# Designs tried in a protein design chat: VH-VL binders against o27280. Part 90

Target 1, 266 residues: o27280
Amino acid sequence: MDSMNVPEVLEIKRIVEESESVKTFIFSWDFRREVRPGQFVMVWDFRDEKPMSVSLIDPVRSEIGISIRRVGEFTDRVHGLSEGDLLGIRGPYGRGFELMGRDILLVGGGIGMAPLAALADEATARGMRVDALVAARTADELLFLDRLEAAGVNISTCTDDGSCGFKGFAHERLLTLEENHDMAAVCGPEPMMFQVMRILDERDVPAQLSLERYMKCAVGICGQCCLDDTGFRVCAEGPVFWSQELSRVREFGRYRRDPAGRRVPW

## First folded at step 3 (VH-VL)

Design r40 (framework fv_azirkitug)
Fold by ESMFold2-Fast, scan of step 3:
Structure r40 (fold): chain C 266 residues (1-266), chain A 121 residues (1-121), chain B 107 residues (1-107)
Amino acid sequence: as target 1 above (266 residues)
Amino acid sequence: EVQLVESGGGLVQPGGSLKLSCAASGFTFSGSAMYWVRQASGKGLEWVARIRSKANSYATYYADAVKGRFTISRDDSKNMVYLQMNSLKTEDTAVYYCVRPSYYEGYFDVWGQGTLVTVSS
Amino acid sequence: ETVVTQSPATLSLSPGERATLSCRASQSVGSYLHWFQQKPGQAPRLLIHDASNRATRVPARFSGSGSGTDFTLTISSLEPEDFATYFCQQYDSFPLTFGQGTKLEIK
């Protein structure tokens, strides 16, 4: 049976405003359908369906959370919803993060901190030491700092404008951090992830990166989900990949594909 | 370090008014719901009021014992939550605590030191 | 409303002994039951949340168990600083309700 492909209509239990442009929607969840950090669900507003990463996994409370940034028509409509309103959810889909070793570095940019916040909860529950580098354009766009602090995470911040922490980009801040880790997990804009991956590769730190590329179909049969040289598909093979897998993909960090399959520079 | 500091308590006569303030620091106040909880001398704890964040339209919820007499409000620009208490009764005599729930509103995580309100003639 | 009842009202024990405190809800609250410790003149301190999860910096001797309507707080070996009043609270439905407290006294 493939119960993951049947949308379940769920009531929005709580809405938490993370920033001016980001909200977390909390739902009761039946954990007979397991979900792992790094996986995504399809969110259906009864008109359109879009993939969203799971940002909270709480089997004790029987709840999941989905953090959504306002970027277009679908997300604008979802942001207009209230507690008690209904959304269709199906999934989870994709390959989640794997944890190894005693210490982990999380590097998140913008909404990319959403799946990493769920991973931070799991890593700390396993007794791992967690360091997070949280990057955004401005201080107001740094996400989940209070949640990460409550979980016992050691936090470094950077903002493009210098309004909080280091002034500069995530990879520039990472160069000033001398501590080594057993592994890293990275999620954010693809150019950021490419630069971070190169530094971690030079330091021999194995990294997992989450690719939130444009997707037409959750089952991974659509061309928009394909990477070049290796044939990996984000919704079928990903969205989480090890850095050694991505280092062989010429497309990663240089270009993406539009809905027509054409190369578009970052 | 998360801190909640209450002020505004004191002695007031029955039928009088008093406004409590709570100054919050060390967390993203604007995204958090805030609560008031009271405790009469030698008695148990009693929830008084809740105010939610802007994302939830600053929705307020009150215990039946205070509904219509108390008003909870907030000023996100100052990281302040308030409790306006009107038509005070002797039964309102208690230590009043400002409380922050967990990030997703599941349990009471952080408590202030409390401020004593005494209603007597 | 959900009524939360604690028993016993007072428990007299000696340091080194095991303490078992009970909390009963008038209807199911799932696992949304929390325990607080309060010492005279101090604010309540979160001890256990969601029935069984120890709060930050709470010693390992404290544990919680139960679900639905019946919950237990256990202190495996009492230390002198553990003699205090303990409250349980449900956070399943409004109005939020607390038990009347169990006072743990030195024998």
Scores: ipSAE 0.014, ipTM 0.564, lowest interface PAE 7.6, mean pLDDT 86

Design r5 (framework fv_azirkitug)
Fold by OpenDDE, second read of step 4:
Structure r5 (fold): chain C 266 residues (1-266), chain A 121 residues (1-121), chain B 107 residues (1-107)
Amino acid sequence: as target 1 above (266 residues)
Amino acid sequence: EVQLVESGGGLVQPGGSLKLSCAASGFTFNSYAMYWVRQASGKGLEWVARIRSKSNNYATYYADAVKGRFTISRDDSKNMVYLQMNSLKTEDTAVYYCVRPSYYEGYFDVWGQGTLVTVSS
Amino acid sequence: ETVVTQSPATLSLSPGERATLSCRASQSVGSYLHWFQQKPGQAPRLLIHDASNRATRVPARFSGSGSGTDFTLTISSLEPEDFATYFCQQYDSFPLTFGQGTKLEIK
């Protein structure tokens, strides 16, 4: 058995409040186990287990960060934890982002900025020019702005209510930006990603998008995260997909399956 | 633009009190721990106090030299951090800097211009 | 506490020369050692964080190396604006401690 499939009980070193609903939990990490932006880990609170994207990769301090949005019972429990408490972590899993070119565009919505923040760190460290379009419903929900700025990222914000930056959705803001990039990475609500992908395709900008689906095993066995028609397993073939791959996925931007396997429209 | 501006420094007699203020702007203040660091004339830097963010219950930490005499506090609604200094000693004479650490508190990346505190009879 | 000691106390060099500054910790601080530049009448400025990472807008001529107890700040070719005092600081454990500084002065 691969050791990566056994949860390692780790102590929470630090907790950072990113927003009212998002916290970043920082753990010591043995970087002999490689982790890439866009990959996820399974977080186990000894009662339940959920996939979470890695939002911080710090090989200098031998730490990783996992940003978690409070959305349900599991995350409520996790958000109740303190520094020094324990969590089980197994992974990382899935396909992460690939960096290419000199100029990269990041488009993130809400908690979708988590993996993109990690990608931003890597890209800037490599000397790439990074532009980030950060979207949220309101100004208070915009994530990682200070972190991104510190990394040298050029930030553009948009909010649904116009409380910060461009008033509107990410794809609308993107339409106002004329500059093309060598590559784009996208993560957020699937309807947002769908619209953003269309624009990027029209502009011939290679794009990678990170999907979110219900995951149970994280190892491509249970099939709970299978995408219709293609057979793509989000936990194995993803969660990061190229736009060309997603163009084959009929359900993308249209519907998902809930834990019971029922189709739920976006 | 990220900025820290200290105020409240001045001349005070030994045993006196002084309260320093630091106004923060240009970043999400409530997400950051804040520090005070001081520097005596011609000497090195000395960590004085630390106050953590709300998410960490505003926990406070002090250098041994100032424990029991200094109190660090913050007002997130005003983007302010304070240093109440009581029972001041001549050795407390220094420029006091308000300092912001990196986002995940790994290093000091932003410093104010400093405010001079002189304790003298 | 971890004592941080810098050497030399004063370094006299000319523009264009290479400067090498040393910082030693009394115990291992891993890579949690940072370098600051301070000019007269100004606040310290972060130069290098975590032993070898240049801070934002820091020229490439500045580099840091080392781990554990011994660290080095190198300025490959001194510019006139580089003559200042340099401090190292450990961020491994509290209390956080700074070196006494190295004054880099023009020869």
Scores: ipSAE 0.520, ipTM 0.828, lowest interface PAE 1.3, mean pLDDT 94
Fold by ESMFold2-Fast, scan of step 3:
Structure r5 (fold): chain C 266 residues (1-266), chain A 121 residues (1-121), chain B 107 residues (1-107)
Amino acid sequence: as target 1 above (266 residues)
Amino acid sequence: EVQLVESGGGLVQPGGSLKLSCAASGFTFNSYAMYWVRQASGKGLEWVARIRSKSNNYATYYADAVKGRFTISRDDSKNMVYLQMNSLKTEDTAVYYCVRPSYYEGYFDVWGQGTLVTVSS
Amino acid sequence: ETVVTQSPATLSLSPGERATLSCRASQSVGSYLHWFQQKPGQAPRLLIHDASNRATRVPARFSGSGSGTDFTLTISSLEPEDFATYFCQQYDSFPLTFGQGTKLEIK
């Protein structure tokens, strides 16, 4: 078979607390199996398996990092682990972000900042100017600000409640940022990404958006991944999509699907 | 702006004790391990102690030269790291630096200005 | 423990010249080798991390190279402010160890 489809049992090398609800787990990684920003891995705790975006890609140190938010039983168990404990990792899966031009805007909401932090490292290494708009509900949920600053990123923040930076949503903050970018990358709650995409489209800025709900499609679970019959095949291209492709999909930003495939409003 | 400000250095006689403090600001202190590194006059740098974050159970590690005599600790509510130095020897005379490693621990990123500890009779 | 050795102990050069500083580890440290600059009366300043990556606000004239046991710091054209002591450090294994330093002085 394919070595990417066989889980490797890896030792947790380091754990870093990003916030009260988010930890980054760092593993030694053999970069003969390449990893790109925007890709994800399947994390197996020997009971359940869940997709997690890769948030650190460090071929110099031969390490990857996976940032995990505490949201349920699986993530609670993983957060209870210590350095030296073992997890199964398989992948990477999905298509990574593509970089073009001289400057890039990153727009991240909550844990969506995780894959964008890895992208920021690559963009700065290429000599690009990187501006990041980091959005969260509250100040305590803003992620990776120190890491982004260390990478040389120009940071703007916003919180829904106004506890840090601009008071409001990411798209409202974006409207106050008057600077041209050659491209953008966006990751966060789907309603946020839809609003941000519309603004970037009006500014003629090509954008790539990462849709976490389609990560299972990239590993061969195709039945629940098809968007509406307007002709876009998510399982062939996800989880990262160009904005011009998503603008044609009525479902994006408006509906999700339950396990039976029925439309449910956000 | 990231800052580390050391205090508590001074003159002490052999066998005495000193407690060094380091006040951190401008970053998410709770997410970082913290180190103490010392340098004797005209000599090279010597790692002294390490304390990890709460997510790593505040694990500590010490250089052989100071094991059993020095204790590193932290108070995350105050953004402080400390070095309690007991049974001081003349050979402990050095400038002591509070050091923050890189975010995921791999290199020494930010250094304080240092505080001088002189152990003499 | 991994012993880190720097050479030369002292390097006397003039502004405008190229400086090449060496650092050797007693066993492989991969790329986990870092360079620091220290001026009299000041704390060490991170210059190069992970063998070849220039730290923030460090001028382009500074570069690092090497892997395993042999590492080099190069300053392409010395400026007056570059005359300082340079230390290398491995972060591969505990105890963390530093070289003894190379003093770069005006000829």
Scores: ipSAE 0.192, ipTM 0.653, lowest interface PAE 5.0, mean pLDDT 87

Design r6 (framework fv_azirkitug)
Fold by ESMFold2-Fast, scan of step 3:
Structure r6 (fold): chain C 266 residues (1-266), chain A 121 residues (1-121), chain B 107 residues (1-107)
Amino acid sequence: as target 1 above (266 residues)
Amino acid sequence: EVQLVESGGGLVQPGGSLKLSCAASGFTFNTYYMYWVRQASGKGLEWVARIRSKSNNYATYYADAVKGRFTISRDDSKNMVYLQMNSLKTEDTAVYYCVRPSYYEGYFDVWGQGTLVTVSS
Amino acid sequence: ETVVTQSPATLSLSPGERATLSCRASQSVGSYLHWFQQKPGQAPRLLIHDASNRATRVPARFSGSGSGTDFTLTISSLEPEDFATYFCQQYDSFPLTFGQGTKLEIK
């Protein structure tokens, strides 16, 4: 079925601290509303509503998980909640990831590993070989390593500061990985995703990329939605796009738009 | 790679005390709930105790058979889980397993090899 | 307390045969029922979690089914290494409870 446009008030069943700045909130979910990896929900704290990617999809247990990084007033309030407290959840929304072939490469930066962790669960359940490149600025910002290992994922890590794994950026690490994959899925900071996309294009690996900035467009909130100089359509359904779509968007990886539509460099 | 190693078992007199230790390695210990499960010789498995992670205030929960006598605790800086057993009874004789649940709690995923506790005179 | 009961206590079969093991809960546990294999002198090993999901590196011949109160573990074609004791466990409510086990032995 399609997404529901009515918020449900749900009780926080469990909270898992993924890192000092990231928590996963687990809710019971009625899977008559299908949820797929790459989709998002609107999280309502009874004051503000923000889009959050779904990071756990468990129809057997009838549970979903939403991983939230503490970056501002809304997320700080949500991080102050406890098991048993209530949040409004509306959705799911947006286009999810598509799985093809026998093996997949996941490339995640920081909180971008959240939707990719859900995708890893689905890919392994389908019998695919899953390789994940997990990137962060520091070792303590690497997310879901134990979860991915438990799912049977082959993990490579890199940190900007060299505190864990390869010292350098995701695209630099990817250049040292000489494997053929049937597809890739990428989620993280836009500059990282742009560099990774370039390498995957040269390797003829079809990739899907998840763009946080397009989540608001999918629910009719268009503060980040604007025309670009390639003629890319305003409010294209996201957040997941194929690399062929993004390769023709001149602002991808180069600049973003403020709420007034003005170009702002990364 | 992922490993749980129990220690501290042995022979003790009825009414005595023992402290079991569980050394965890190969995973990010502090994010997981941890459990103790026991098995008497030739018998079934019995859950003993659970301790939650720091984000759930290290909340503890015990089976009725051991409530008030056993204390589960953890030291995240050392990747250790403990089971302090007081006022031991002959019925407490069992192999004690340290157990890690699945990442978001729901099933027992990883078991240690177990440590034997014998309460006998 | 949710009581979990396994049947039969002992199942005698030959290699190559299909094994069907039953587990019943005294009240609904949804799909929160798991299966473990235990060999003498060893710790239990997770086989099936949440009624029907095979654990990592568990052979395809093992499958689980059921929901609510009635659950089944099936081994489609027995190998010599499969002769062991099997336990089911509910993880729906505390206290967490296990069945008494089914011993699978060579006929």
Scores: ipSAE 0.317, ipTM 0.702, lowest interface PAE 4.3, mean pLDDT 87
Fold by OpenDDE, second read of step 4:
Structure r6 (fold): chain C 266 residues (1-266), chain A 121 residues (1-121), chain B 107 residues (1-107)
Amino acid sequence: as target 1 above (266 residues)
Amino acid sequence: EVQLVESGGGLVQPGGSLKLSCAASGFTFNTYYMYWVRQASGKGLEWVARIRSKSNNYATYYADAVKGRFTISRDDSKNMVYLQMNSLKTEDTAVYYCVRPSYYEGYFDVWGQGTLVTVSS
Amino acid sequence: ETVVTQSPATLSLSPGERATLSCRASQSVGSYLHWFQQKPGQAPRLLIHDASNRATRVPARFSGSGSGTDFTLTISSLEPEDFATYFCQQYDSFPLTFGQGTKLEIK
């Protein structure tokens, strides 16, 4: 087996509180192991293991960051950790985002902004113009705004409650924006992504979307993250998909499989 | 739009106390660590203190020269960072800068204009 | 602690000339070395972070290089506004330490 499949025990170097529910954990990283925005790692707290997107890629400082939202028992435990504590990290896995063109649109919702923030850094470093539509339920849940601003990203915000920016959902805000881009990257709640994808398709904007599914092995073996009809494995063929690929996935935006393999609506 | 504004500097006698304040604006204050750095007239820069964010339990770190005498604190609700200076010495005379590190504490990217502290009899 | 030493202490040059400033750390700091510019009566201004990255709004004539223990700040062609004091600083380990500075003065 590839050495990448063995968790490496890493020390948490820093913890950044991104919001009330999201923390970024920073680790030293050997960049002989390449990592790209959109890829994920398996995080192991020595009890359980969960896939997490990479939100920071810093080859200069030899660091990566993983942003984790508090959503359950595993993340509760991880959020209780301190700098200097240890976690197991294996990966990276999956297909990351591709960059093309000069102008890119990022559309992110909630924790979905994590991989997009990393993509933003890469895009801006390449001299691309980056526009980001950042969505959240409330102003306090908007992620990475200062970071994106510092990177030169043009930010548009929307919140469900109207506490910041446009009052409404990401796809609604997108409808008010007339400018087209060379490509788009989308990550967030699947219903959001579904609506955003439809709009982008109508505008003939090439789009990549990052899906979230229950992942167990991360190496395309267990099948827990298989998408119906296509047989796509989110951990292997994804998590980043082109809109054309997702157009073949009937379950997209409609339902997912739970840990027991049952269909669960979004 | 990002700004740090120090206040509270002044003249104090040796052994006296002074509390500096720094008002932050234009960024999400509570996610950043904050620093104090000082500079004596005509001399180099010296790190004084660091305070971490809430997620890190507001942990504090001090230069050896001020340890036990200075206390750094913050009020996230007011976007303020403070430096309580006790048992001041003549060698503490300096311009004190409030400093914000980069988003993930990589480098000092934002500095206030500083406030002068003079310790003299 | 990591001692950071700059050289020369003073550098006298004319506008249009190339300036080369050195910074040496007593132990390896990787790329965690930053450069600041300070003018009289002003706070330091970040010029270069992480050895070779220009900060926002820093002119292209400024460049940084080096890793480990030896670092260099280069100003390709001096402008009148470039005459100031330059500090390097390591962010590898605590306590954070600064160089003593290089004063770039007009000849």
Scores: ipSAE 0.474, ipTM 0.804, lowest interface PAE 1.2, mean pLDDT 94

Design r7 (framework fv_azirkitug)
Fold by OpenDDE, second read of step 4:
Structure r7 (fold): chain C 266 residues (1-266), chain A 121 residues (1-121), chain B 107 residues (1-107)
Amino acid sequence: as target 1 above (266 residues)
Amino acid sequence: EVQLVESGGGLVQPGGSLKLSCAASGFTFNTYWMYWVRQASGKGLEWVARIRSKSNNYATYYADAVKGRFTISRDDSKNMVYLQMNSLKTEDTAVYYCVRPSYYEGYFDVWGQGTLVTVSS
Amino acid sequence: ETVVTQSPATLSLSPGERATLSCRASQSVGSYLHWFQQKPGQAPRLLIHDASNRATRVPARFSGSGSGTDFTLTISSLEPEDFATYFCQQYDSFPLTFGQGTKLEIK
């Protein structure tokens, strides 16, 4: 199992353009190494390494997909790659989502939809009813709509500018939806997740939320992703947390630590 | 209920043009990539063209044999995929199938009945 | 391109017999190999996808195996309706390529 910490050099099998700023990179995967929705891998471009959520898990074709948003130098380089190019992948790491019940609500914002898309595939394959609230700033930034729809997911969209679906934020749209679910999975900007969690708690809907923090080692050693007060390591105890766990995390929705370890507000 | 129905095949002279149509029903058409595959009489199957979904900017890809001559397109509002064939050659004679793959370039699970294109003098 | 070669070209068997069809790729295609059944005057029908998965409504007598370069389609006990042409197809790399087919005919 120690081999999971060694990056495996993998060829990019396919690239799917999800949006202007998001691409999904598909790799062959040996499923002797199990991977769950909500887990992440460390992607190495032979210069730098970044944690990325797994957005596609396909045991039939023995492949996984990693969706990457173009946001900086590392992702700029990765987005410049072509099919056939190589990347180093190590993992998977972290705690993934758990599925329970028959009806599940997914609430995703932006690239946060990546792990939720994988979860949606698993849920639908299990015969669960899946509702997804997909949020983005603009219509063009809404992710995985075609994929989710094809899988039979009931989609509700919201955009900040109203270019598609509900005009407003995810938590605002959620307030307009009265139906309860057996569980919810949430991933996106932390302020969004914070608001969504509050609503779900009020409705007594069990919720899991995937946090994003700066991760360096991915193995719970360096402490860069440690949450204040609790000592939770996002890479080890997370990134998926239950709402009850996050209720203990005071920094949740308020601030994070940057690569230098400084507190920065959301 | 999932169905693909090709049309537009017929007899055409070398150098001529023909446009094939494929009508899709029974599934969310706009979410799928679409393919054309052809088969000459008594021969094997040959991939011809692919068109991706809107999310992928309707990106197209062609077999070398038809590059520059054939154009694949789609109208999601009508659940249609097309194959414009120009500068037709005798070797283009075949039954042309409209094909739906599984998502993210999976297996070809849905085929139309095919439409015959005959290029002959 | 990846060349896909099927063998034999023709297979003559009787109902009730076991049929074994081979498909070989010129390079590894992982599990990205599919099998189709085609009867005269009909479109191909997906039979096996991704090397070993039966498509919907495919009888249990059909099975696929293999990975990398060598693949096998097996029909455990032939039924009269199974006599057709079978094609394999790789989806590992473009251009997508098909085998030349194996014609399964009644002896």
Scores: ipSAE 0.028, ipTM 0.604, lowest interface PAE 4.2, mean pLDDT 92
Fold by ESMFold2-Fast, scan of step 3:
Parts: structure tokens; sequence; C-alpha cells
Structure r7 (fold): chain C 266 residues (1-266), chain A 121 residues (1-121), chain B 107 residues (1-107)
């Protein structure tokens, strides 16, 4: 929609420090512009624009939240902002998650828990049973555990270093968990998502996976957003894809693309 | 298990001082704003003070009835919230509750067990 | 300051009956009105937040409705453990204010 292509300058209402490297920025939002879990917005600091997943959707309070990990110059500048400061928000964009069945599994790695936290809120509000596997490299990178528990989500954790929960990777922990879900939603590093998808496929659990890739254009066709074998455009046809759509993509889990569009191993 | 446990209440004479403590456990304490709410016998609940998190520069806010006499503070390394109460008045007699709001603020989610403060001669 | 008033002050009912409790704000608070249950010697427990949203682990017999200045808490069929004092609270403006409470008594 054309109306989503113009940035709206919004005041930062509240900042929540989720971890040393992640902050959630909360804005008042007019919900005549629909936003769904799994969609993203373009965040503009009046110098650069970057895509960020929506991590809080609250129509009752007329608020949205955007969780941002500090990874470079743009995000360092945004992390330096205070309540009352202004940011440009354009969107939302992309295909969001679809809920089905009664029992769902969420598998999130690091900042990938951000869009899944918004999905968890919607699923629990609809009376669904939600199990979440929250994975990170270390305990301090596990996100939204308190928020998920407050929503009634059943939580399992794993860390690469064993500092919290199961010691190991998300797919290793998933192999030890019961299978009784109608669907799954997965978001995190692409190698993690690939391994998780393979296990869910073996268990015949339909899964939706969110691809958080480098993007230059949120509203048009972009070569950097395209997948190798299918030609899908993350910004137009994603970022959320069903597992059956990704099972035919040779690039998924093996390669990413640099700014020039060249394949680079994970 | 999320818990808030208050301590430090007791009997004190008018003009005296007390320091209340609240020990938090079972959640990531440093990300939450924290509140003190009191309840006098035969009267309703009354908000007393609020302290914000580190990302909000530990900003404090007080009810008019206690402003200038009470100080709210926190120690994130110990998961503690404090309420220093000076120049106590008979009207301050109440059960004092430590309260955790919802994750992004907006409603009082978790309450402590309360600690009784009696200001009497 | 927004004043919040509850009615009735006391409500005497039997188990199995329907309870309806009212809360009125002196000015509009939108939907930022919450309900708490308190038993003697215990801390308040959140029941309903934002006028109509049931808190986690609160039984389905509890429901909230209303917006603006007039709000209602309904208990569809009273259980023995429901006889307690109920408070409403506005979270629209500071200072945050509570009603004086409605006491449910066993008839």
Amino acid sequence: as target 1 above (266 residues)
Amino acid sequence: EVQLVESGGGLVQPGGSLKLSCAASGFTFNTYWMYWVRQASGKGLEWVARIRSKSNNYATYYADAVKGRFTISRDDSKNMVYLQMNSLKTEDTAVYYCVRPSYYEGYFDVWGQGTLVTVSS
Amino acid sequence: ETVVTQSPATLSLSPGERATLSCRASQSVGSYLHWFQQKPGQAPRLLIHDASNRATRVPARFSGSGSGTDFTLTISSLEPEDFATYFCQQYDSFPLTFGQGTKLEIK
C-alpha cells in the first residue's frame, strides 16, 4: 500500500533495555494501519534506514514496540537515543505469521525472539497452548523470558555455553522435547532455522520461518532479498515462509548474499 | 516462581524513620520499573512511589502525601527495592506493598506480601 | 486527580449466584481500568486488566466490561473462595488511584 511508503515521524514513548545489546523502543501507533506479528518496519534515524521486526503489538494501548540489537553504526546511534527523541517509521511490510491449530511451538534464536514474542502474545490471547524454545549463545542473550512467562508460555531454554538451561544448540534441545504441536514458528540465525526445519519436517509439523536478511528496499523488488532456487522476494513475499516453500531452496542454511549479491557461506 | 518479599516494617513514633526493603526473585529485576503502594486499615489502596529502570536513568516519582519525606531507591546487583521513610506521621500507618508492573508498564501485575508500618505514640 | 468510586460498598450473596460490581471514574480513563481481588491478610491479586482482559490463571467466571467512566466486574457463578474484597484502579493518569472497595460477603 502507497500510504506505507511515507515515513511517519514518531516520538519514542519508552525504552526498555532487554539485554546489554538489545533495546525495545515503544511508540504510539494508529491501528488503522494494520500490523501483524512477523511483519517489519523501516526505522529511519534521519541519516540511514534499516528494517526491524515488530516485537510488540498492543491495539488496546495503541502502541507498537520495535526491538533493536546493537550491531553497527546505525544501531549504535539509535541505542544512544532517549525517551522523547524522534525516529521515522515506515511500514509495516511483509507477510506475517499465520496461526493454526491449538498447540504451537515457537523456536527463537537471539533477536529472532522479537517477532516471536509478538506472535506469542496473539496466540495466548486466542487461548492457544504455546511452547517456546528460546536459544542463545549465552544466558545474557536470552530474550523475553519474563514476558513469555507472564503470558502463560511454557519455556525451554538452551545456550551454546550451558550458562542457562540445556547446553547445546536449538536443534539438539528440540530433539529432546515432546512432539505434540499443530504448527511451529521459527526465527533466528539461518543455520539454526535450517536444522530446526529438518527436524520439524521429519515430525510432520508445518513450520513458518522468518528470514531476517540484508535489505536495501522494503517496498520493491530487490536482488539481495531473492532466494536462489525459487526467486522469492523476502520484502514482498516474506519475510515469513512455510517450511515446504523453503525445502527446495539450496541457498537456505548454506549461503547468504553480500551487498553486491554474491554468495557468502554462513 | 516470581516473588516480592517486603521487610523493615514495625512500630515507630511520629517524627521517626523506617527503611523498608523488598527482595525480588524469579524474574529479571533490572528491566522492570518498581512501585510502592500502601493500604491503611479501613481505607483504600494508595500509590506511594515509583522508580524506573536503568535505561530510564532510575527516574523517581512520588505521591504528594509523601513527597520530600520518602525516598525510593534500588540496587540491581542485589535485586532490591527500598523505601526510606522520614518524618513519619500517624497518617502513614498502613501495610506497604512492593509492586512489579506488567512487562511494558500499564498495570500492577505482581504484589508482595506486604509489611505493616504503625506510626503511633 | 481522577477519583474512582465503587458500588455497592458491601454485597451479600450465596455461592452459585451472579455478582455484579460497579466502578465509576470522575473523568474518562479510556480502557485503563483494572480489577483486583483481596482476601483478609493477603496482598491484592490482579484479576482483570485494561477493562476486559482476564489475567493469567484467573478463572473464566470472572469478566470485565466498560470504557470511559463506567466499568463492571462480573462473577458469573460465585465459588466459596470468591468471597473477598474487590478493588478497581485507574492507570490513565497520575496519581494512580483506586476505588474504596466492594466487599463480597456470604449470605
Scores: ipSAE 0.389, ipTM 0.727, lowest interface PAE 3.7, mean pLDDT 87

